# Ledger of designs, part 14: miniprotein binders against BTB/POZ domain-containing protein 19 (BTBD19)

Target 1, 291 residues: BTB/POZ domain-containing protein 19 (BTBD19), of Homo sapiens (Human) (c9jj37)
Amino acid sequence: MEPLGLVVHGKAEPFSAALRSLVNNPRYSDVCFVVGQERQEVFAHRCLLACRCNFFQRLLGTEPGPGVPSPVVLSTVPTEAFLAVLEFLYTNSVKLYRHSVLEVLTAAVEYGLEELRELCLQFVVKVLDVDLVCEALQVAVTFGLGQLQERCVAFIEAHSQEALRTRGFLELSAAALLPLLRSDKLCVDEAELVRAARSWARVGAAVLERPVAEVAAPVVKELRLALLAPAELSALEEQNRQEPLIPVEQIVEAWKCHALRRGDEARGAPCRRRRGTLPREHHRFLDLSFK
Key: E = the ipSAE of ESMFold2; O = the ipSAE of OpenDDE; V2 = 0.75 times the mean of E and O plus 0.25 times the DockQ between their complexes.

## First folded at step 14 (miniprotein)

Design D2 (from C3 with R12K Y29W E47M; at its last look DockQ between E and O 0.76; V2 from the best seeds 0.00; counts 0 for: pae E 1.8 > 1.5)
Fold by ESMFold2, look of step 14:
Structure D2 (fold): chain B 291 residues (1-291), chain A 81 residues (1-81)
Amino acid sequence: as target 1 above (291 residues)
Amino acid sequence: SKIVFIRIWAWKHSPERIIRYAWEEAREWAEEGYEVYIWIYGGTEEMLRRILEALKELLEKAGLKVEVEIKDGTIYIEARE
């Protein structure tokens, strides 16, 4: 039998500490970044960046020069987030904070750092609260992070009243709002959800410099107007005349459900109750089939 | 060559403001010899196409060599002299 060598390991902490000492250290540095609005210089080492990160390998694939190279500018990445990325690349470890983790996550996605991304996702989930959840949902939708999106939606479903009142909710993109409006598990009544959607669209109108109706167009079909009582639909029509939000044809379809005492696509999205839907007399007729 | 990366959250600004900011940043950095990379995340498909078309026209009119791509809700812009 051929003799086999044995892999043995030194202590990880002193090894990591030695590499951490090189983060933002000009000693042996052969690349300089200029980071953030402050234009802070951050010194780094091409061999560590390139061997740990394909994005940096492609970016810095030229042969290293004899001194510190010309700067690479990362004009919008916060310095704290970039230093966290470097810490991870150098030591395979990183200290994460609630105030910066979404920026570190963004950088991890942009630089293709799968493991750092997963570590940030785990941390976000652990520190998730009412005041963070909508911003986290936005990041998840922006970058297609399905697991985080599901956790944010579940959190909002459990804390619906509070979450819909946050600034983070009002600042969601239409794409991030859609998963919420599609949820049968929201603990808010449809009348309140319509008001929340109008508040959201007003903020979007100011930010995007577009009419409220244009901002709302991508999401309003997810509002389940057939669940509203006739008096509530009438009030909505009056509000719509003053500030258009919902296409008249959508309101007309809700009136048809009341007049015919039937729902369209029984138990489909337009007629499905949510966990927070308050009972109304006409709801018993929404389950009737049309032949 | 010197390189600069800029990211923009499309849902946080009007399309006109995004176009102006991206154009001004690309022009200023390119005048200093940088290759400019701009990533514009989010926004509706209609808004992103409007931004892409306007930016390509403005940057090329400014004399920059421009490569523009839209993928998965993101506009990727490369601009150089």
Scores: ipSAE 0.581, ipTM 0.863, lowest interface PAE 1.8, mean pLDDT 87
Fold by OpenDDE base, look of step 14:
Structure D2 (fold): chain B 291 residues (1-291), chain A 81 residues (1-81)
Amino acid sequence: as target 1 above (291 residues)
Amino acid sequence: SKIVFIRIWAWKHSPERIIRYAWEEAREWAEEGYEVYIWIYGGTEEMLRRILEALKELLEKAGLKVEVEIKDGTIYIEARE
């Protein structure tokens, strides 16, 4: 009979504290990273990295000596984020901060650190505010983080006016903006949303070195121009002549809604009100599903 | 061996700028004897394909061996001498 062993546990805190002392410590280090734009040297231990992360296991190899990459340069990873990754790998704990959590999340995704990714996601949702939400949405869309995307959209729905005025909003990709523009629950009027989309497209035009209308083309279809009053449509047409944003055909379809006094959902122009849509006289003729 | 990892956010730049930047960075590091890994995130599949094709051609013309993968909207490039 093999003697029945009993599993006993020591205190976790002293154990983690001891390993934490090795984070960025050259003592017993056998790998050096050069991290961030500032080219900060970060010392690590291959055995700890390899046993905790498949990415590092593959990168650093099994054999000691000349086959070990040295240095490993992470030119675009912020040092703070990488140190947070190391802290987690060494201690199974990490101190997350609002200002850096998205960078830690990005690194966790890049290195396949599923548990750290989950911890970052939980933290982001907890500390989500108007200044963080658009950047969080961009990260979520970029990495296919569906739950975070949903949370960010829901947050923006609740704080629409403020969120649309942030720098983060202006820096969204078309792919990240689309979920917002599709939302019936946005708490903004369509005229304001058109203005926001124009501002977004202007920034994008400068960054992408493309015409405003070209940058806007993927998203402008989600603007519900039929919700605008005739005077607002006329003003939009005039502005659109000066600065093309929206295809003329889409404006014409909005005019058809006015002329026909019906929302033609069948023709692809959404006539549904958003939560923040201000009432206009012609809305009585639109099939407005928002009770 | 020396290794460098470079992350590029595709939505922050034009495809032309991404290609130029990635090529310039990769060449510089390769000349210093680094194996270069470039990860380009975001963009449409079409955009990513265009970037990948152009960048691969440039890197190969520079005498680098290039391995490429597109997965889940990300371009993964490995370039070395």
Scores: ipSAE 0.707, ipTM 0.902, lowest interface PAE 0.5, mean pLDDT 90
ESMFold2 (binder alone), look of step 14: mean pLDDT 84; pTM 0.817

Design D3 (from C3 with K65E E67T E69R; at its last look DockQ between E and O 0.80; V2 from the best seeds 0.68)
Fold by ESMFold2, look of step 14:
Structure D3 (fold): chain B 291 residues (1-291), chain A 81 residues (1-81)
Amino acid sequence: as target 1 above (291 residues)
Amino acid sequence: SKIVFIRIWAWRHSPERIIRYAWEEAREYAEEGYEVYIWIYGGTEEELRRILEALKELLEKAGLEVTVRIKDGTIYIEARE
């Protein structure tokens, strides 16, 4: 019923460039962050932060007029990642790089920046490779990012041998490792997977200052020992005596599968083949069922 | 007011190291007048419970007002004073 005006727009690039010039710029700044281990000062502008981000709106609040900036310390956020967040908040755009995108994604989740989170997720998927995928999986599991988790698991399934040898694999949490060990699609033989799990547990033991067996306890049940040949199980028992990794009861269950020459009681995930499972003579007996 | 956020990845450290580091950092920042926020991500349920109980007791013994919560495998600690 009432006439409406017309919205007109200026050019976006000069507007964005002007706002980008304020990123980490003390001119008109009213808040200072101290970021990262080097405690780098980063200057920012409360009005832009608060109007673009509820986390900063709550954190900074409204002052009775212009005030002297109070320090806000972000002790573990890398400076590069924080500057990327500021660039996005100021200009609604940001340049993402493979080396820092997981830290930007983490900050986006922590600060509740849903659009930046989605942009980072899309970028991670595009640049995913063998050397990034385990760290990406860890981030996905830590923050419950199901789509990223599925893409990382699928990537590792397609590149299993190489992925399991990365530093990123060795640094996975138990919670992040479990989805991999549960997969029927890994292109790795169970004997190799047991070795990978032991290497993972050794690194975790050093980091957590805990025995290897204690580190491995949350994940070892996912190892499918019934798939190992008798000689391999015997070697595993000797290794287990020297460096405990797997509960004796789990090894006993695998021996029972061999002794009974049937897979009925070991049926399911513990004796189910993976895509990379190498054939062994006893595997023909694992298909036997009483159902 | 001055504020500090401390993020810790629990699967990268022993519970004892997490408790010591968080306690030392919180004490130092609180002496400088900061409100202290500690976010601890990951770890097993037993490890997180141990960390939470120890840190709450240490921080309260130091005279700080402490609020804690656990959500989705993460500990959130606020310490004031």
Scores: ipSAE 0.618, ipTM 0.870, lowest interface PAE 1.5, mean pLDDT 87
Fold by OpenDDE base, look of step 14:
Structure D3 (fold): chain B 291 residues (1-291), chain A 81 residues (1-81)
Amino acid sequence: as target 1 above (291 residues)
Amino acid sequence: SKIVFIRIWAWRHSPERIIRYAWEEAREYAEEGYEVYIWIYGGTEEELRRILEALKELLEKAGLEVTVRIKDGTIYIEARE
């Protein structure tokens, strides 16, 4: 009969504290990372990295000696984020901060650290604010983090006016902006949304070195121009002549909605109100189902 | 062996700038004897493909061995001298 063993547990805190002392410690270190734009040297322990992370296991190999990469340069990873990754790998704990959590999340995705990714996602949702939400949305869209994407969209729906005025909004990719522009729950008027889209496209035009209209082309179809009053459409046409943003055909379709007094959803121009849509006289003729 | 990982966010730059930056960085590290990994995130599949093709051609012309894969909207490039 194999003797029945009893599993006993020591205190977790002293154990974690001892391992934490090895984070970025050259003592017993056998691998060096050069991290961030500042090229910070970060010392690590191959055995700990390899046993906790498949990415590092593959990177650092099984055999000690000349086969171990040295240095490993992580030129675009912020040092703080990498140290947070090490803390988690060494201690199974990490202190997350609002200012760096998205970088830690990105690193967790890159290294396949599923548990750390989940912890970061939970933290982001808890600390989500107007200044963070657009950047969080961008990360969510980029890495296919559906739950975070939904949370970010919902947050922006609740804080639409403030969110649309942030720097983060202006820095969104077209792919990240599209979910917002598709939302019926945005708490902004369509005229304001058009202005925001124009501002976004201007920034994008400068960054991408492309015309404003070309940058806007993927997203402008989601603007519900039929919700604008005739005077607003006329003003938009004039502005669009000076600075092309929206295809003329899309403006013409909005005018057809006015002329026909029918929101013809069938012709591809969404006529649905958003939560923040201000009432206009012609809206009485549009099939405006608030869902 | 020396290794470098370079992350690039595709939506922050024009394709031309991405290609130029990635090539310049990759070449510099490769000349120093690094194995170079480039990870490009974001963009449309079409945009990423264009970037990939152009960057691959440039790196190969520079005498580097290039291994490339696209997965889930990310370009993974490995370049070695």
Scores: ipSAE 0.660, ipTM 0.866, lowest interface PAE 0.5, mean pLDDT 89
ESMFold2 (binder alone), look of step 14: mean pLDDT 82; pTM 0.792

Design D4 (from C3 with K2V I3F E35R; at its last look DockQ between E and O 0.80; V2 from the best seeds 0.00; counts 0 for: pae E 1.6 > 1.5)
Fold by ESMFold2, look of step 14:
Structure D4 (fold): chain B 291 residues (1-291), chain A 81 residues (1-81)
Amino acid sequence: as target 1 above (291 residues)
Amino acid sequence: SVFVFIRIWAWRHSPERIIRYAWEEAREYAEEGYRVYIWIYGGTEEELRRILEALKELLEKAGLKVEVEIKDGTIYIEARE
């Protein structure tokens, strides 16, 4: 009979503290990163990176040899976020902050660090607020993080007026804006939503160097123009002449609802109300089909 | 060899600016002996195709070996001498 051994453990805190002391420590370092726009040097240790992260294992290789890969330039990741990644790799723990967690989450996705990704997601949900939610939504849509996307959309639905006025909203991609415009739960009236979409498209036009109408084209069909009163549609037509945003065909379909005193939920502009839709006299006939 | 990773958010820049920036940075690093990785996140299918085709052509004309992939709305480019 072979003797059985017993696994025993030392205290976790001193072990973690010793490894934390190696984060960005040039002693024993065998790889250097140049991080962010400030080009900050960050020292690291191949053995810890490779054993904790498949991405770094592939990048750095498993066999030592001539031409140790250094420096590794990470041009856009902020130094604070990269140091958080290193802290996690070295100690299996990390202090997260609201101001940097989305960058840490991005790095976790890029480097394939599933546990860090989940920890960041949990933290984002806890610190989510009006000023963070649109940037978080963008990250969720960019990387296909469905649970975060759902939480962000729900938050925006509950805080619609405030969220639509943020810089984060104006900087959303079209792909990230679509889930919002498709929502029946937005607490914003359609007239205000059209103005928010125009503001969004203006920012995109300046940034992308494209006309407002081209920036808006992927999303404008989600605006529910049939909900607008005739005076509001007329004002929209005048605004559209001065600064085109919405194809004339979409406006025509909305006028058809008024002229025929019927809605057409199958074609044209959607006529289904949102939570924030203010009542108008013509809304009483929107549930009727075109004859 | 040495490495450089260039991350670009496609929704924050025109395709023309992305192509110019990525080309100029990648060429400069490649001339210094770097293996260049370019990750371009987001963008429409049309924008991604345009960017990929233009960058691949420019990098190959510069004499670089280029591997490209589009996956889940992201362009991944590896360029080396």
Scores: ipSAE 0.660, ipTM 0.895, lowest interface PAE 1.6, mean pLDDT 88
Fold by OpenDDE base, look of step 14:
Structure D4 (fold): chain B 291 residues (1-291), chain A 81 residues (1-81)
Amino acid sequence: as target 1 above (291 residues)
Amino acid sequence: SVFVFIRIWAWRHSPERIIRYAWEEAREYAEEGYRVYIWIYGGTEEELRRILEALKELLEKAGLKVEVEIKDGTIYIEARE
């Protein structure tokens, strides 16, 4: 008869506390990381890293020769985020903060830490606000985090005016901005959205060292110029002469919508209202499906 | 083996700046005998390809062995002496 063993469990807290004491502790450490722009030394234990993370197992799996453990440099990882990763690896718990969670999430993605990634995602959604949402959206788009992307877009739809005025909005990639500009649920008028897109493109032009129109080219097609009144289109044309943003052909297409008094859905210019679209006289002629 | 990992967000910089930064950082560590990993995120496929080609050429001209992969909008570069 094989002896029937009974699994018994000790207290989790003392166990985790003991392992936590090893985080960034040189005692018994056999690997050192140089982390962040400040090049902070962070001490770790190869056996724990390799046991808990396949990335570190592959990185550290070669028997260290008898020599001084060679440092691993993580030049672009914030120290706080890396320490959070270590805390999770050592204790299966982590204290997350709003100001650093996106960096922890990024590190979790990079190191293939699926459980930590999920914990970060849950936390981000819980603490999501107008100041964090655009940066969260950028991370979501960059790493293909579909659920986070959807949550960020939904949040921006609900807080559109405030979100479009944030620094985070101005720092979005074209790829991250596109899902927003495609939304029928944005609570902003198209004239305001054009202004926001212009501001975004100006910042991008400075950062990318490219003309405003070139930076805007991937996203301007999502602007629904047909929703603008004739006076607003004329004003846009004048602004566009001074500072090119939108292709002239797209403005001409908006004018055709006015002349024909039909939203030519067939020619690809979306005439659909957004949730925040202010009513204008010509909108009565546009097939404005309110979804 | 000594390792260095460099992350670059592509949308924060011009391709020229990305190439320059990545080159300068990679070269410095490679000359010290590090295995250099460069991860570039968030560019268009076309932009990433241009950056990759330019960086690969620079690193190879410096006598480094370069392995490259583009996956899911990310450039992965490994450079070593």
Scores: ipSAE 0.648, ipTM 0.880, lowest interface PAE 0.7, mean pLDDT 89
ESMFold2 (binder alone), look of step 14: mean pLDDT 82; pTM 0.791

## First folded at step 16 (miniprotein)

Design E1 (from C3 with Y37W W39R; at its last look DockQ between E and O 0.81; V2 from the best seeds 0.71)
Fold by OpenDDE base, look of step 16:
Structure E1 (fold): chain B 291 residues (1-291), chain A 81 residues (1-81)
Amino acid sequence: as target 1 above (291 residues)
Amino acid sequence: SKIVFIRIWAWRHSPERIIRYAWEEAREYAEEGYEVWIRIYGGTEEELRRILEALKELLEKAGLKVEVEIKDGTIYIEARE
């Protein structure tokens, strides 16, 4: 007869507290990480990392080499984010902060920590503000975090003017900007979107060392130039001659919409209003079905 | 074994700068006997392919065995002696 056993559970708090005391503790440590640009030494325990995370299991291998633990360098990981990851691995709990949560989320995705990823996602959504939202959108697009992407887009739709003026907006990839420019719910006028896109493209041009028009090429197609008044189109053409941003063909297509007094979505000139589109006289002729 | 892990955000830099930075960093650690792990996130497929091919060639010329993968818009590189 197998002895009848009963599973009993101790208190979780003392257990977690004891393991927390080992976070970045050289005592009984058999691995040292050199973390961040400042090359901070972070002490850890191979067995705890390996049993909790497949990434670390693969990274650290099965056999501690003889002698001084060989350093593992995480040169591009912020130390604060790495320490948060360790706290979670050791205790199944973590204190998240607004200023570092996106780095913790990035680390969670990178290391395959699904539960930590989910906790970070919940926290990001809870603390989402105008200053964080574009960076959160970038992370969401980069890692295919669809729910976070939707929440970020929805937040920007509600806070469009403020969001477009943030540094985070200027630092978006083309891939992250595209979902915004496709939104019918943006609470900004198209003339303001064109200005924002130009500012974005200028920053990108400097960073990527490419012409403004080349940086803008993947996103400018989403600008609804047909919504602009004739005077605004003329002003855009003049500005575009001085600083190329938008292909001339796209401006010509907007002029065709004016001449024909109809929207031609089929020809690549979307004429749908956005929520923030300011009324203009010619809009009465555009098939402006705001559904 | 000594390991260096390098993360790069592709949209923050030109492909040429990414290749240069990743190579310079990888070379330094490889010369010290580190295994090099590189992850590059957020590039276009064409950019990622170009970066990957260039980095692979550089690392192989340095005498490293290179394993590479492109998955879901991410480059994965592992280079060892």
Scores: ipSAE 0.700, ipTM 0.899, lowest interface PAE 0.5, mean pLDDT 91
Fold by ESMFold2, look of step 16:
Structure E1 (fold): chain B 291 residues (1-291), chain A 81 residues (1-81)
Amino acid sequence: as target 1 above (291 residues)
Amino acid sequence: SKIVFIRIWAWRHSPERIIRYAWEEAREYAEEGYEVWIRIYGGTEEELRRILEALKELLEKAGLKVEVEIKDGTIYIEARE
């Protein structure tokens, strides 16, 4: 005889709906999370969390004391994002929204949920727009998500004018801004990019309570001042007197390129044009070296 | 046992503010019997080392058993009684 068995399946939607009904449901609940700055209570079920997630297995699989498990506080995760994580753990599916997907992605990375992370990444790419892209870039840089970082940079390169004017741009970390300033593909003129960098540094200075120049220091070398016309460079010097942003040495190196009629960038004054660089008369000699 | 999970974005705060916030919140919860898990993302190597050393010292002076790690620009701290 040869034993025969077949895997058969009930309908997925009613099964999933039944498990979804347990999300944030005190019925049968044996753990309560306190989430977010508003300290919202979220009821959950240890067996579902622990069997689906090693992070929660470690959190909840601690040897129980004589009493019931105490509340688990997740101080900064938004309630909506945490509920999405629970829905995924309970039902292996989740409804994602543009307004919350980056927080769900963050939670997926923090909790080690590789499949949810990949699903969130695919969704972010699909809903990427001018108003989301800088926040997405920040998340990608923070967690080392190289594919998302590449897509965000490419999107910003294609929509440079709009992206640089967003609140998300102003809130980027220096580490997230650096790949943008290094790009030859930005569709923005260098004079405008200097203004965008100053706006960015002002916001950072207010938030971090540090001088504008100190906030700008990690990224300012990536500004290609040799591309500026002499009048623009002179205006920059006056602006620097009022609000220091760029080290005077960097401005001096740009003036040397004009004076020597050479574009040697050995001293950190890059002369490569960007896709959006507007032409100037002196650009004709920037490709010459000091050899 | 009770657990509190504290997440901080290092680029949004000065190191002094990160240390103060994380210490005050961790101490408050530890006094109520919570095990404290802290993750601090981002920041320069020097900033992260400064933050870690200060927080470890403060938590150990409070009588907690502290396990610490820095990996890939992230501080991981677990403190329990």
Scores: ipSAE 0.642, ipTM 0.882, lowest interface PAE 1.5, mean pLDDT 87
ESMFold2 (binder alone), look of step 16: mean pLDDT 85; pTM 0.838

Design E2 (from C3 with E45Y E47L; at its last look DockQ between E and O 0.78; V2 from the best seeds 0.00; counts 0 for: pae E 1.7 > 1.5)
Fold by ESMFold2, look of step 16:
Structure E2 (fold): chain B 291 residues (1-291), chain A 81 residues (1-81)
Amino acid sequence: as target 1 above (291 residues)
Amino acid sequence: SKIVFIRIWAWRHSPERIIRYAWEEAREYAEEGYEVYIWIYGGTYELLRRILEALKELLEKAGLKVEVEIKDGTIYIEARE
């Protein structure tokens, strides 16, 4: 029988409120962050940061004797997101908002705050909508957040036409676009998907200062050109002459599917329909036995 | 010891712009006595390796002590002097 001791607890809310009052409070502050593009000053307390976060513990360290506090510049973290991180570190709780949660999630990943990361992920899933989902997908792909990635892809599959028209779609990296283009569940016809990919590549070309075709190269093989009718392939060839997007060889492989009257994914011209694929006359022969 | 963190999304800029921006920012902060940390996210390994090699060369020629790593699609750079 061990010596008896009893852990007793004071009220949580007054304790949390007292700590919350120190967020961005110069009182007792011994570190100042300069945050975001506006270079907003944010006051903080080394002891709280270090005991709650290994990243800050290693970054700030312990300085014996008199020293001049030096600013820590966080040049691209939005102030609102950084304040949310501090709230969590100080109080073990945080109020999350749809407009800032992806930046809070990013900071949680960067600072190694696993519990905050999970709380942000749960919140993102609850507030997903057409206007957020592509940005959320990008964050998930960038940081390898597999569950969020799967949830975002499923959402886009269910709301394909609206999602592909968003600014967030146009701003996706090639890596984030690939899981969408590989999906058989995308509720969009291939002709429209080719137009969406061209729009995406045009935005990427301006941003990356690269030709449209170079921007599209990592993803363009996922377009299922064999599903297009001959008139659509002909129109695509004309568009390609004016603004190259798809390698001529890929278009030629789609024409071979028409000429040989068979689908042949082994030759890089996939003929597997998507949920949103509209019927065309030649689609009957894509299902035919070859012998 | 002053500290600065700079993050860059690799898919949002040409490699030449990434290298120039990161080098210019790192040099400016290092001149003011900062320890510089640069996180570059979201590129292919080959692209990130190209960026890293160019940026390390530029920073070392500027007289900075540079430590670098590529991990999970991200470049991590520490530069100081």
Scores: ipSAE 0.612, ipTM 0.881, lowest interface PAE 1.7, mean pLDDT 88
Fold by OpenDDE base, look of step 16:
Structure E2 (fold): chain B 291 residues (1-291), chain A 81 residues (1-81)
Amino acid sequence: as target 1 above (291 residues)
Amino acid sequence: SKIVFIRIWAWRHSPERIIRYAWEEAREYAEEGYEVYIWIYGGTYELLRRILEALKELLEKAGLKVEVEIKDGTIYIEARE
């Protein structure tokens, strides 16, 4: 007769509290991490890391002995983020903060911690604000986090004027900026988008040590210059002579739209209004299908 | 064995700065007997390839064994003596 067993459950809180006491505790520790720019020593337990995370299982090996990596240096991981990862691994709980959640999310992606990743994603969406959203968008694009990307774009669409003025916006990659510039729902005028793109490209030019026009080349195609009035287009053309940003051919195509009194999306001159597009006289001739 | 992981965000720096930084850091740790892992995120395929080719050449010239992988817009480099 197989002994009749009953599964019983203890209190989760004392159990988690006991394991939490081992986070960064040298007691019974058999692995040391050196974390962050400050090179903080963080003590951990191989058995707990290995049973909770495949990355650490592969890193730390199955056998105790001289083959165990020590130390493991995580030179670019913020200590706070790594401690949050350990808290989650040890206790299945973590306290997330707005200022560090993207670093915790990044670590969760790097270490293949799917549940922690999902918890971070939920938290980011909950605490999204104008200062966080562009950095969150960058992370989402970098790691292919489609839902977060959509949420960030939607947030920026709702808070376009403020978001475009943030430091985070200026620090976006071209790949992260493209989804924004493709949006018909941006609540900004095209003249303002051109100014924002120029500011973005100037920062990028300095950081990447490349000409402004080269940095802008991937994204300027998404600017809808045909929405600009003739006077604005002339002013842009003059500014573009002083500081090249947009290919002359793209400006010429915008002028063709004015001359022909029609939009020609097939020729690479999108004429669709954005939500924030200010009305201009010539817009009555553009195929302004608001989807 | 000693191990170091280095994360680099590719869009925050010029390719030349990325290569230089990764090389300097990798060499320093390798000379100290570390296995060096470099993870470079967020570059275009062309950018990543350029960084990878240059960095691989530098590391190999230094006498390091280099393993490389490009996956999903990320460069994974392992370098060791």
Scores: ipSAE 0.610, ipTM 0.855, lowest interface PAE 0.6, mean pLDDT 89
ESMFold2 (binder alone), look of step 16: mean pLDDT 84; pTM 0.815

